# Designs tried in a protein design chat: VHH binders against p49116. Part 242

Target 1, 238 residues: p49116
Amino acid sequence: EGPLLSDTHVTFKLTMPSPMPEYLNVHYICESASRLLFLSMHWARSIPAFQALGQDCNTSLVRACWNELFTLGLAQCAQVMSLSTILAAIVNHLQNSIQEDKLSGDRIKQVMEHIWKLQEFCNSMAKLDIDGYEYAYLKAIVLFSPDHPGLTSTSQIEKFQEKAQMELQDYVQKTYSEDTYRLARILVRLPALRLMSSNITEELFFTGLIGNVSIDSIIPYILKMETAEYNGQITGAS
Short names: E, the ipSAE of ESMFold2; O, the ipSAE of OpenDDE; V2, 0.75 times the mean of E and O plus 0.25 times the DockQ between their complexes.

## First folded at step 17 (VHH)

Design ha3 (framework vhh_7n9e_1; at its last look DockQ between E and O 0.82; V2 from the best seeds 0.00; counts 0 for: pae E 3.1 > 2)
Fold by ESMFold2, look of step 17:
Structure ha3 (fold): chain B 238 residues (1-238), chain A 119 residues (1-119)
Amino acid sequence: as target 1 above (238 residues)
Amino acid sequence: DVQLVESGGGLVQAGGSLRLSCAASGFRFEDYGMYWGRQAPGKGREWVSGISGDSSYTAYASSVEGRFTISRDNAKNTLYLQMNNLKPEDTALYYCATYEWSGSPEDYWGQGTQVTVSS
């Protein structure tokens, strides 16, 4: 079999809604996040190894890791998204909720800590100047995680993850040959992704999503949805 | 309208071989991953093997790995399953399915072809 990923899987171009409002709002944030989620899910769908696993396994993998893929996408697209501006707008909305006594103090602490962890993660990836190939392989390592409960085909998933790890290693050694510790520095970033809360990510980026359902419940529909259907659903145009 | 028609099943002695075929129509076959599943009497459906649209990747259930080989011929819109070293536990109705990635949350399924492996 050939390489796990090709150059088509390195391209990850996020297009933001236009025009950007003078004051960021829930609608703009949710549309921007939905575009990133769609891009991430369809990136996974395009991988031949993913296609070979069957729908039940595909859905289970993505349900288990969507937040990690989304967080890697946030880091990769942070500048295009103006993520720091989006997070600042979210913090302002939270401060208003405190003033209006709409959220508990414990919940606000949890959400603020999550925002700080997200900012730290994105900053650490920017400091390492992670390139598009490295992001693609990191996403593949996260996607093909064999340790999620309830998975079938665990041995096949493990083989695909090992292949992603091997290809990342080969790429880093070839491309960054003078940076002996680059691979290790990259890989130690991955545990932080497992600490990100999917519940809080939904609250931060997907509040106002039509239906108010958890992301994992709609993943089978997103994975089956074509670009034309996606644009119709997001814009409300049938 | 998607149509999948399986063939090639039959009765075979343990240790024998069979080659299943699945003729596909109603969609651009090469754009979609395909898989084989099976169902023994009184049992649930079991995923057996899958293949990507361009054949670059295949995957197998642990129960058949090393014995079964999935392949496809995109020019003929046909999916295949080569089954070697068959065991009585492989006895089942075998069906092919497509990973329909457009407009539907459900996979499309064939009617199936019976494989019976005698001891």
Scores: ipSAE 0.381, ipTM 0.756, lowest interface PAE 3.1, mean pLDDT 84
Fold by OpenDDE, look of step 17:
Structure ha3 (fold): chain B 238 residues (1-238), chain A 119 residues (1-119)
Amino acid sequence: as target 1 above (238 residues)
Amino acid sequence: DVQLVESGGGLVQAGGSLRLSCAASGFRFEDYGMYWGRQAPGKGREWVSGISGDSSYTAYASSVEGRFTISRDNAKNTLYLQMNNLKPEDTALYYCATYEWSGSPEDYWGQGTQVTVSS
């Protein structure tokens, strides 16, 4: 078997909706998020090891980790997305909802804490100055996680994850040889991803576009659509 | 139209070998991962083995790892499954499948070829 990832998998270019509105409305936010989600899933689809797994396994893996992949994507694309501005807009929209007494105090706290966690995570990744290769390997490690409940072929998934980890290790040793503890510093960021609620992420970034449809339910469709085709789907769903 | 036609199945004694073939048409074969599944009587579909479009990666169910080998010839639009050291529990209808993009949630699979392993 060849390397788990190639240079083609390092490229992760998000194209934002154009033009950017003066006021970031819910539609713009949802469309931007959708593009990132699709990019992330299609990135996974482009990995040969992922292609070698069966339909049920592939779908289950993505269903289990889409929030983590999405969050890593947010961190990676934070500048291109103007993530801080998007998050500020989301908070502003939430404040309007608060004023209208649409949310409970507990819910408000949960949502605000989630936004804070997202921001902190992205900031922490920026401080570490994570490069494109490291992001790619981190995404692969997250994708090929064998410890999610209900997965089949966990042995095979574990092998792929180990390979991702090994390649990351090799890359870091080669590229950042002077920083002996860089790998450890990077890997210890992964647990933060699992502390984030997929439900809240979905509500913040996707509710305005997909309504009551869950990300979980559309994952099989996303994985089977042409990359050029999802733009049409996004516009049709709005 | 996507077509997948399996062949190579049959009756074999335990410990024996079979080689399955899957002829594919109606899509760009090399662009898609392929996999073999099987369905035993009274059981659901089971993933057996998969291979990437460029053959750089293969995957196997734990139950067949070390005994089965998946391969493909993109020039011939054909998928293969070499099955060695067959066991009675391998008895099933074997089918090949793909994730050809169409916007459909369903994958494509053939009619299958019967593999029967006697004790």
Scores: ipSAE 0.723, ipTM 0.884, lowest interface PAE 0.6, mean pLDDT 90
ESMFold2 (binder alone), look of step 17: mean pLDDT 81; pTM 0.821

Design ha4 (framework vhh_7n9e_1; at its last look DockQ between E and O 0.70; V2 from the best seeds 0.00; counts 0 for: pae E 3.1 > 2)
Fold by ESMFold2, look of step 17:
Structure ha4 (fold): chain B 238 residues (1-238), chain A 119 residues (1-119)
Amino acid sequence: as target 1 above (238 residues)
Amino acid sequence: DVQLVESGGGLVQAGGSLRLSCAASGFRFEDYGMYWGRQAPGKGREWVSGISGDSSYTAYASSVEGRFTISRDNAKNTLYLQMNNLKPEDTALYYCATYEFSGSPEDYWGQGTQVTVSS
């Protein structure tokens, strides 16, 4: 059997809506996040090992990890998305909501803590200078998580995760041969992803896209989209 | 639009072999993973084996690993399942499946071919 990922899985190019508005609004944030979500789902679907597991397993895996995958995408694309500016705009809107008494204090505290965790995660990944190959393998490790209840092929999923881990190890050792602890430093960042709340991510980035449905409910439809349709969503131009 | 037609089922004695085929049409076969499932009388559906679009990866349920081999011929738009060392518990309706290409949440699958393994 061949490598789990090829060079085509390392390319992860996000294009942003244009023009960027003078003041960020829900439409711009939602469009930007939607492009990243679709790019992430297209990436997962393109992996041969993922294709071999069948739709029920694929859907279950993505439902379990879409927020982790999205968060890795945010970290990888933070510069091109101007993520710090987006998060600052969200914080400003939350402060206005406090002034207007529009949201409960407990909810605002939950959202602010989530934003803090997200910023810390993205900053830590930037400080480690994680490259495109490393991001691709980290995404594969979170995608092929065998721990989700209800999975029917956990032995196969575990083998694929182990292969992703071994290939990441081999890549890091070859590419960063003088940095003995790089793999360990990278891997200890993964638990933070599990602390990210999918419902808060939806509130921050996907208001106006979903209407009355959650990301969880649309995952089977996203996974079945044709590549040409994905490219239209990613570019947003047509 | 999408059509999946299974064939190759039949009655086989335990220890024997059988080769199932699934003829596919209505989509770009080579771009999508395919899989075999089965349903025994009175039981739910069971995923059996899957294969990536380019055949570079295969996966198997523990119950069939080492005995069944999945393959595909993208030039003929055909999926195969070679079943060796068949056991009575392999008796089931076998169907091939792929993702539904309209935005439906369910897999698209064929009507199946019956495999019966006698003692």
Scores: ipSAE 0.389, ipTM 0.765, lowest interface PAE 3.1, mean pLDDT 85
Fold by OpenDDE, look of step 17:
Structure ha4 (fold): chain B 238 residues (1-238), chain A 119 residues (1-119)
Amino acid sequence: as target 1 above (238 residues)
Amino acid sequence: DVQLVESGGGLVQAGGSLRLSCAASGFRFEDYGMYWGRQAPGKGREWVSGISGDSSYTAYASSVEGRFTISRDNAKNTLYLQMNNLKPEDTALYYCATYEFSGSPEDYWGQGTQVTVSS
């Protein structure tokens, strides 16, 4: 059996909407996020092991972990996205909502804490200087998580996750041989992803485009979209 | 148009073996992952086994692992399922499918082939 991931899975290039507006509006933020989401799902779809699991399992896996994959994508593409600026813009928009008394105090706290968690996570990943291979393997580990409720074929999923973990270990050992504890430092970041609310992420990054439609409901469609089709939907080009 | 035609089903005693085939047409077969599913009477669709486009990876449901083997011949546009040590609970309509087409949330699948395992 070949490796779970190949060099082709290491490439993760996000193309931002063009042109960048002078003011980061909700539409720009949502479009950027949508592109990242699509890229993440398309990346998953490109993995042979993922292809082997079938539609139902694949859909279930992505539904379970899309927020984590998206967050890892944010971290990985933070520079290209100017994530700090995007988050600042989101906070500013939130402040407007606060001033208009549209949110409860508790909800405001939840949202602000979530934004803080996102920032801290991305900063922590930057501090660790995670490379493209490590990101790919981390995404695979997150993707092939057998512990989500409602999953079928958990044994097979677990095997793929183990494969991802082993390959990450081998890569880190080979590439960063002098840093004995790098693998551990990387893996201990994963729990932070589980603490983040998918609902809040959806609200912050996607509400402007999808309205009342949930990411969960559109995942099956995204997974079946071709890149050209997706681009056409976003740009209006057919 | 995408077409999938299953064959090889039949009646077999418990412990017996069958080999299913799925002939595919209407798309570049080698570019897509394929999988077998089944539907038992009164039950919903169940994923059985899958294989990547390049055959580099295979996957099995826990209920069939070690007994079934999925394979494909891309030159013949054919998907296979070798079923050994069949059990009565394996009785179902078996269908092959792919989901890697845009424009529809639904899988592409054939009409299926009936597998009946007697006690």
Scores: ipSAE 0.316, ipTM 0.700, lowest interface PAE 1.3, mean pLDDT 89
ESMFold2 (binder alone), look of step 17: mean pLDDT 82; pTM 0.828

Design ha5 (framework vhh_7n9e_1; at its last look DockQ between E and O 0.69; V2 from the best seeds 0.00; counts 0 for: pae E 9.8 > 2)
Fold by ESMFold2, look of step 17:
Structure ha5 (fold): chain B 238 residues (1-238), chain A 119 residues (1-119)
Amino acid sequence: as target 1 above (238 residues)
Amino acid sequence: DVQLVESGGGLVQAGGSLRLSCAASGFRFEDYGMYWGRQAPGKGREWVSGISGDSSYTAYASSVEGRFTISRDNAKNTLYLQMNNLKPEDTALYYCATYELSGSPEDYWGQGTQVTVSS
């Protein structure tokens, strides 16, 4: 048994499509979100504890938590991706759908509530100045969550989660020794992630996917992707 | 040119031991996590045990924890499964694989190695 994460797992560098259009469109938003999703999935794949689990277990874990990982990624990369500008563009696109009478009043409420929850989460993480190590451990805690329905290797997953929690605690105590309550403030953010709707996230960020196929259905293919093919997708270098 | 070749199976009395080997070629073995799976007659495929590329982490199905030990020798490109205190329920075709290679684990499942545990 080594550390759950190493310094290589702290690096989380998102590159955005270039050039950024003057007016953000659905294609730019979907490509930006897809890059973050791929980066998040391949981050998980690089973890030795994740590698030790079988393919079916890996797929089940990622299916259970991809929206939480994606949301943490949005918070971590909010400045790089200009998330506030993207959300404003999404709201403008929704306004067009409202004017065309394509959304029910209940659906509009659900979607706007989700956007507000996302903004609130990202703002709270920014106010805490969450660093890259803390994000990496938070992502590991949500990845190795044994309490999602349908998981098979829950005892081993629980052990990995406990290790992530211990390593986060050690890091925070060493690095932020004067801030007695920092760990508690960080951890109380996690329940909000469970309340985020995968279906609404798909609608907001992934409307450009072919056939409107759910993220659940493509996860096995993303996890099998060879590193060279993955690099081509996130760098734009074919 | 990716190949995984399992060996070491056989007939064993209940309570006995066997050591399975998986010889790997055609890829950088040390970069990939590996696992053992098995398929018993009349049952679907069951994941048995996995190990990270650097051996820093291992994981076991509850049915084999404490009895089986996975290991690897990256210098020999070989994955191992030490099986102790074997039970008739362990009777199955055993194969090795990884999710990090293209295709399904079954595409890299050679003929496998049969383990039969008699009562």
Scores: ipSAE 0.017, ipTM 0.455, lowest interface PAE 9.8, mean pLDDT 82
Fold by OpenDDE, look of step 17:
Structure ha5 (fold): chain B 238 residues (1-238), chain A 119 residues (1-119)
Amino acid sequence: as target 1 above (238 residues)
Amino acid sequence: DVQLVESGGGLVQAGGSLRLSCAASGFRFEDYGMYWGRQAPGKGREWVSGISGDSSYTAYASSVEGRFTISRDNAKNTLYLQMNNLKPEDTALYYCATYELSGSPEDYWGQGTQVTVSS
């Protein structure tokens, strides 16, 4: 078998909504997030190994890891997205909600901790100066995770994950030969993704766009959409 | 319209072999991943094997790994499943399917071909 990922899978270009508003409103944030989500899912769909697993498995995998993929995408596209500004805007919106007593103290704490985790993760990835290849492989490792509940064909998934890991290892060895511990430093960041709540992520980035519809429920449809078709839906919904 | 037509099923003794075919039409076959599924009596649909559009990757359910081989001929718009060392538990209606067609809320699958393995 050939490599799990090719150079085409390294490209991860997010196009932001235009024009950027003076004030980052909820709609802009949600649209930006939606585009990133779609890009992430489309990326997964473009992987031949992913195509081979069948619809049920593919859907299950994406449902299980969309938050992690999305978060990696946030980190990777942080500059293009002006993520710090987006997060600040989100915090400001939350503060308004707090003042209006719309959230419990415990919920506020949870949400703020989540935002902090997101910021810390993205900052840590920036500090490590993760390149496009490394991001691609990390996404693949996250995507082909066999340890999620309810998955079928876990043996096959594991094989693909191992292949992703091996290719990452080879790439790091080749590209960063003098940094013998780079691989370990990169991989040790992955557990942080599992600490992040998908529900809170959904609330922060998507509620304004999809309303009461869950990301989980729309994943099967997104995976079947073409880029142009998806973009049309987003613009139509706005 | 998308059409998938399965063939090659039949009655076979345990340990025997069959080769299934799926003729596809109505879409650019080479652009899409394909998979085989099966449905045994009284059971739900089960994924059996899948193959990428370019045939670069294949995948198998644990229950059939090492015994079944999926392949495709894009020039003929045909998907294949070579089934060796068949077992009674492999008895099912086998169907081919694709799920990657844009705008489709549901998978496309054929009517299926019956595979019966006697003990």
Scores: ipSAE 0.612, ipTM 0.846, lowest interface PAE 0.7, mean pLDDT 90
ESMFold2 (binder alone), look of step 17: mean pLDDT 83; pTM 0.834

Design ha6 (framework vhh_7n9e_1; at its last look DockQ between E and O 0.82; V2 from the best seeds 0.00; counts 0 for: pae E 2.7 > 2)
Fold by ESMFold2, look of step 17:
Structure ha6 (fold): chain B 238 residues (1-238), chain A 119 residues (1-119)
Amino acid sequence: as target 1 above (238 residues)
Amino acid sequence: DVQLVESGGGLVQAGGSLRLSCAASGFRFEDYGMYWGRQAPGKGREWVSGISGDSSYTAYASSVEGRFTISRDNAKNTLYLQMNNLKPEDTALYYCATYLYSGSPEDYWGQGTQVTVSS
């Protein structure tokens, strides 16, 4: 076996919808978030170790970790997305929903705390100046988590996670040799991802999805989407 | 259209060896991971072994690790499973499958080839 990730897995380029509207709205936010979600899931399916596990395991892994991958993607792409502006628009939309008597006070507090945790996570990653290789390995560590209920092949998944951890360690020590504690500072950020609620992430970023369809239910379809079909949907190409 | 055709099954004595082949057509074989599954009588489908499109990664169920070897020849559009030290519990209908990106959530499966291991 070779390295878990190659240089092709480091590239993570998000393209935002154009043109940006004068006032950000639910549709723009949902399209932007959908592009990041598709990019994250198609990134995962491009990994050879992931390809070797088969459909049932692939779907189970992504269902278990999609919110963590999405959150890492938000942190990595925060500047190109103007994430601060998007979060401000979401808070404004939330304020409008309470004026229409759509949410309870307890729910609003939960959602605002989640937004604060998300901002804190993204700021901490920016302060650490996490590079593209480090993000790729962090995503792989999150993807190949053997801890989730209902997984089969957990020994294979654990082996791949350990390989991702080893490769991150080797990369950091080689690239940041003067910073003995960089790996520890990076890894200490991962528990915060487990605190992010997939339910609230859906409310924050995917309110434009019609009906009661959850991200969990559409994951098998996203994983099976052709790359050309996906690109055609986000670029409008014919 | 997509076709997966398994061959190489048969009757073999315990401790013996068998080599399965899966001929694939109707898609760009090298772009997709492939895997073998099996179904014993009265049981559901069980994932056995998988391989990435470029062969850089393989994975095995714990019940076959060390005994089975998956491989592929992308020039011939063929997936293989070398099965050594066969046991009666390996008796099953063996399928090859692909994770083809077609918009359907289900993988494509072949019709299967029967492997029977006698005591």
Scores: ipSAE 0.444, ipTM 0.788, lowest interface PAE 2.7, mean pLDDT 86
Fold by OpenDDE, look of step 17:
Order: structure tokens, then sequence, then C-alpha cells
Structure ha6 (fold): chain B 238 residues (1-238), chain A 119 residues (1-119)
């Protein structure tokens, strides 16, 4: 059995919509987020181990962890996305909603806390200077999580997760041999992902494009979408 | 058109073995993961085993792990399932399936081959 991930899985290049508007509007934010989501899901689809689990399991896994994968993607692509600017724009839009009395005080608090968690997570990952390999393995660990409710074949999923963990360990040991506790520092960041609400993430990044459609409902279609078709949508060349 | 044709099913006693085959056509076989599913009487579809396009990874349901082996021959566009130590609870219609990433939500299954395991 070969490695769970190859060098091809390390590459994670997000292409932003062009041109960037002077003012980051909801459409730009949602389009950017959608591209990241698609990239993340298609990344998962490119993993042989993922392919082996079957359609139902694959869909279930992605439904369970899309928010975590998306968040890791945000962290990884923070510079390319100008994430800080995007988040600031989101906050500004939220402020407008507050002024218009469209949200309850409790909801405002929840959303603001979520944004703070996103910022803190991404900042923490930047401070750790996580590289492309580490991100890939972290995504794999998140993807092959057996502890989500309703999953089948949890034993097999667990094996793949262990494989991801082992490969990450080997990589860190090899690449960062002087930093004995790097692996631990990296792994302890994962729980933060579970504290983030997928619903709030969806509302912040996707409502402008998908309206009342849930990410959960479109995941099967995204996974079944041919890469060429996706690329065509991005470039406008259908 | 995508076509999947299963064969190799039959009646076997508990503890016996069978080898299923699935002949695939109508798509680039090596580009896609393949899997076996089964449907027992009165039950829903159950995933049994899967294999990546390049055969580098295989996966099994807990109920069949250690007893079944999935493999493929990309040169022959054929998927296999070696079933050993069969049990009565393995009785089902076994389907070969693929998941084409063509932008369509369609799943492709064959007609299936019946496997019956007697006590």
Amino acid sequence: as target 1 above (238 residues)
Amino acid sequence: DVQLVESGGGLVQAGGSLRLSCAASGFRFEDYGMYWGRQAPGKGREWVSGISGDSSYTAYASSVEGRFTISRDNAKNTLYLQMNNLKPEDTALYYCATYLYSGSPEDYWGQGTQVTVSS
C-alpha cells in the first residue's frame, strides 16, 4: 500500500475572481468562498483512499467535515484571498444589518464570535507557519474522521485517518527534526475546527450565491462535477 | 453508454467461496473508482467494498473485511470480488457500481448477480 497522499495532493492553488472590486461586495466574497469550497471537495476526490470508500461514504464524510476543510482552506489561502479584508468586509456588512435591526442580539453575538474564531484560527496557523504538506495531511485527518454521527465503515475510515496521521508524523520528524513538539502543536489546533458552526459559516460566505440552498444539499453535485466543468465555470468558458 | 455487467454469482454452502466479475464499458475504466454493493431481501443497498482507479487503495465494510478481496484489471475493464468464507448473511444481489464525475448526479449500477449462501 502506497502513501495516502502524494505530492499532487500537496498542491492547493486557489484562483480568485478577477477583477477584484474596489469594494468587496457580497458576490465577490461568495464567489471566492465557492471556489475554495469546490477546490477543497475536489481535492478530497483526488485521494485514492477516498475513492475507495464509495459514493455514499464519500458524500457523508464531506457533508460532515466540509466546514472544517473549508476553514483549513481559508487558513491556507489566507494571503491569496486577502482573508483579513474579506472578514472585515463581512463584519461591515453585518454592522449594517445590525443597524437595520435585522438580527437579534444573541445572533449578532454568535456571528461575531464565529468570525473571531475564524480569525484566531487562521492567525494561529500562520504563526505556526504550516506548510503545504502539513495542510494536506491535516485536511486528510479531518476528512477521514470516523467520529461523525451516521457514518458507515468507520473502521476503514479510521485506518485511513491513522495512515494520514502517521505520514504527517513522519513528515514532521523528517522536515522539522529540531522541533520535537511541532506535531503536537499542529494537532492541537484541530479541535478549534469542531467549535465552528457550519451554519454560520454558510451564512457568512455562501448565502449571497446559493440563497436558501444548503451546502449539504449541493455537496453530492459538487463531488460529481467534472474538474473540467468546474474550471469552465470559473473561467466562464463553458 | 456506460454498461456494467456482473457475473459469478450462484448458490454456495456456508464456508464456501465465489468470485464475482464485473465487465465495464462506455467509460475510461481506469479513471474511476469502482465498488461492489449488495442488497439483501427486505434490506436496503449496502456498500461492500471499493477500489481506487489505480488499485492503490481498497476498502471494505466491516462485515466482509478479511473475507472478501476486491481487485481490478484495468486492461480488461473488469472488476472482481473474491468472496471467501461466505455466510448466510452474505446472501444478496451483488451490484457493481461506478461513480462518474461527469457533472451528472447519476450513479451507474449493473443488473447484479445473485449470491445465495445456504446454511
Scores: ipSAE 0.643, ipTM 0.860, lowest interface PAE 0.6, mean pLDDT 90
ESMFold2 (binder alone), look of step 17: mean pLDDT 83; pTM 0.836

Design ha7 (framework vhh_7n9e_1; at its last look DockQ between E and O 0.81; V2 from the best seeds 0.00; counts 0 for: pae E 3.5 > 2)
Fold by ESMFold2, look of step 17:
Structure ha7 (fold): chain B 238 residues (1-238), chain A 119 residues (1-119)
Amino acid sequence: as target 1 above (238 residues)
Amino acid sequence: DVQLVESGGGLVQAGGSLRLSCAASGFRFEDYGMYWGRQAPGKGREWVSGISGDSSYTAYASSVEGRFTISRDNAKNTLYLQMNNLKPEDTALYYCATYTYSGSPEDYWGQGTQVTVSS
């Protein structure tokens, strides 16, 4: 077997909807988030190890980790997305919901704590100056997590995760040879991803979806898109 | 249209070997991972083995690892499963499959080829 990831898996280019509206609204936020989600899932699909695991396993893996992949994507693309502006708009919308008594006080506290944790995570990744290779390996470690409930082929998944961890270690040691503690600093940030709620992420970024469809339910369709349909989704074209 | 046609099944004594083939058409074969599944009578489908589009990665169910070998020939649009040291519990209808790309959540599956292992 070859390397788990090649240079083609490092490229992660998010294109934002254009033009940016004068006032950020639910549609702009949801389209921006959808583009990141599609980019993240098609990134996973491009990995040969992922391709080898079979359909049921692929869907189960992505259902289990999509929020962690999405959160890593938010951190990686924070400047391109103007994420701080998006989060500020979300907070303003939440303040309006408090004024209109539309959400319970417990729910508002839970959502605001989630936003704070997300901001802290993204800031910590920016302070570490995580590069594109490091993000790619972190995403692979998250994707090939064998300890999520309901997975099959867990021995194969564990082998792939161990390979991602080994390749990250080798990359950091070679590229950042004078920073002895860099790998440890990076790895200490990963547990925070498990604290991110997929339910709250949907509320924050995907509220504009039609009907009662959850991200969990659309994952199989996103994973099976043709390249032409995928390109239409990332540009907002039909 | 995507088409997958399995062949190579049959009756074989325990300890024997068979080689299954899957002829693929209607899509860019080399762009997609492929896998074999099987369904024994009265049981659900079981994933058996998978291979990446460029053959750089393979994976096996623990029940067949060391006995079965998956491979593909992208020039011939053909997927293979070499099955050695066959056991009666390997008796099943064997399918090849690929990702669907048409917005359906289900994979494209062939009609299957029967493998029967006698003791």
Scores: ipSAE 0.360, ipTM 0.744, lowest interface PAE 3.5, mean pLDDT 84
Fold by OpenDDE, look of step 17:
Structure ha7 (fold): chain B 238 residues (1-238), chain A 119 residues (1-119)
Amino acid sequence: as target 1 above (238 residues)
Amino acid sequence: DVQLVESGGGLVQAGGSLRLSCAASGFRFEDYGMYWGRQAPGKGREWVSGISGDSSYTAYASSVEGRFTISRDNAKNTLYLQMNNLKPEDTALYYCATYTYSGSPEDYWGQGTQVTVSS
């Protein structure tokens, strides 16, 4: 059996909408996020092990972990996305909503805490200087998580996750041989992903484009969409 | 149009073996993962086994792992399922399936081939 991931899975290139507006509006933010989401989903789809699990399982896995994959993508593409600027814009928009008394105090707190967690996570990943291989393996570990409720074939999923973990370990050992605790440092970041609300993420990054449609409901369509078709839609919508 | 045609089913005694085949047409076979599913009487569809487009990875349901082997011949556009040590609980209509990337979430599957395992 070959490696779970190949060099082709390490490449994760996000193309931002063009042109960048002077003021980051909701549309730009949502479009950027959508591109990242599609990239993440299609990345998963490109993994042979993922293909082997069948459509139902694949859909279930992605539904369970899309927020985590998306967040890892945010961290990985933070520079290209100007994530700090995007988040600042989101906060500014939120402040406007607060002033207009559109949100409850509790909701405001939840959303602000979520944004803080996103920022902290991405900053922590940057501090660790996570490379493309490590991101790929972390995404695989997140993708092939057997502990989500409602999953079938959990034994098989677990095997793939273990494979991802082993390959990550081997890579880190080989590449960062002098840093004996690097693997542990990067793995302990994963729990932070589980603390983030998918609902809040959806609201912050996607509501402007999809309205009342949930990410959960469109995941099957994203997974069935050709990359060329997606690109065509993006260019057509721009 | 995508077409999948299963064959190789039949009646077999417990402990016996069968080999199912699925002939595929209407799409680039090697570009897509394939999988076998089954539907037992009174039960819903169940995923049995899957294989990646390049055959580099296979997956099995826990109930069939170690007994069934999925394979494919991309040159022949054919998917296979070798079923060994069959059990009565394996009795079902077996179908092969895939999904093409057309923007639609539904799978494509054949009409299926009946596998009956007697005690």
Scores: ipSAE 0.797, ipTM 0.908, lowest interface PAE 0.5, mean pLDDT 91
ESMFold2 (binder alone), look of step 17: mean pLDDT 83; pTM 0.836

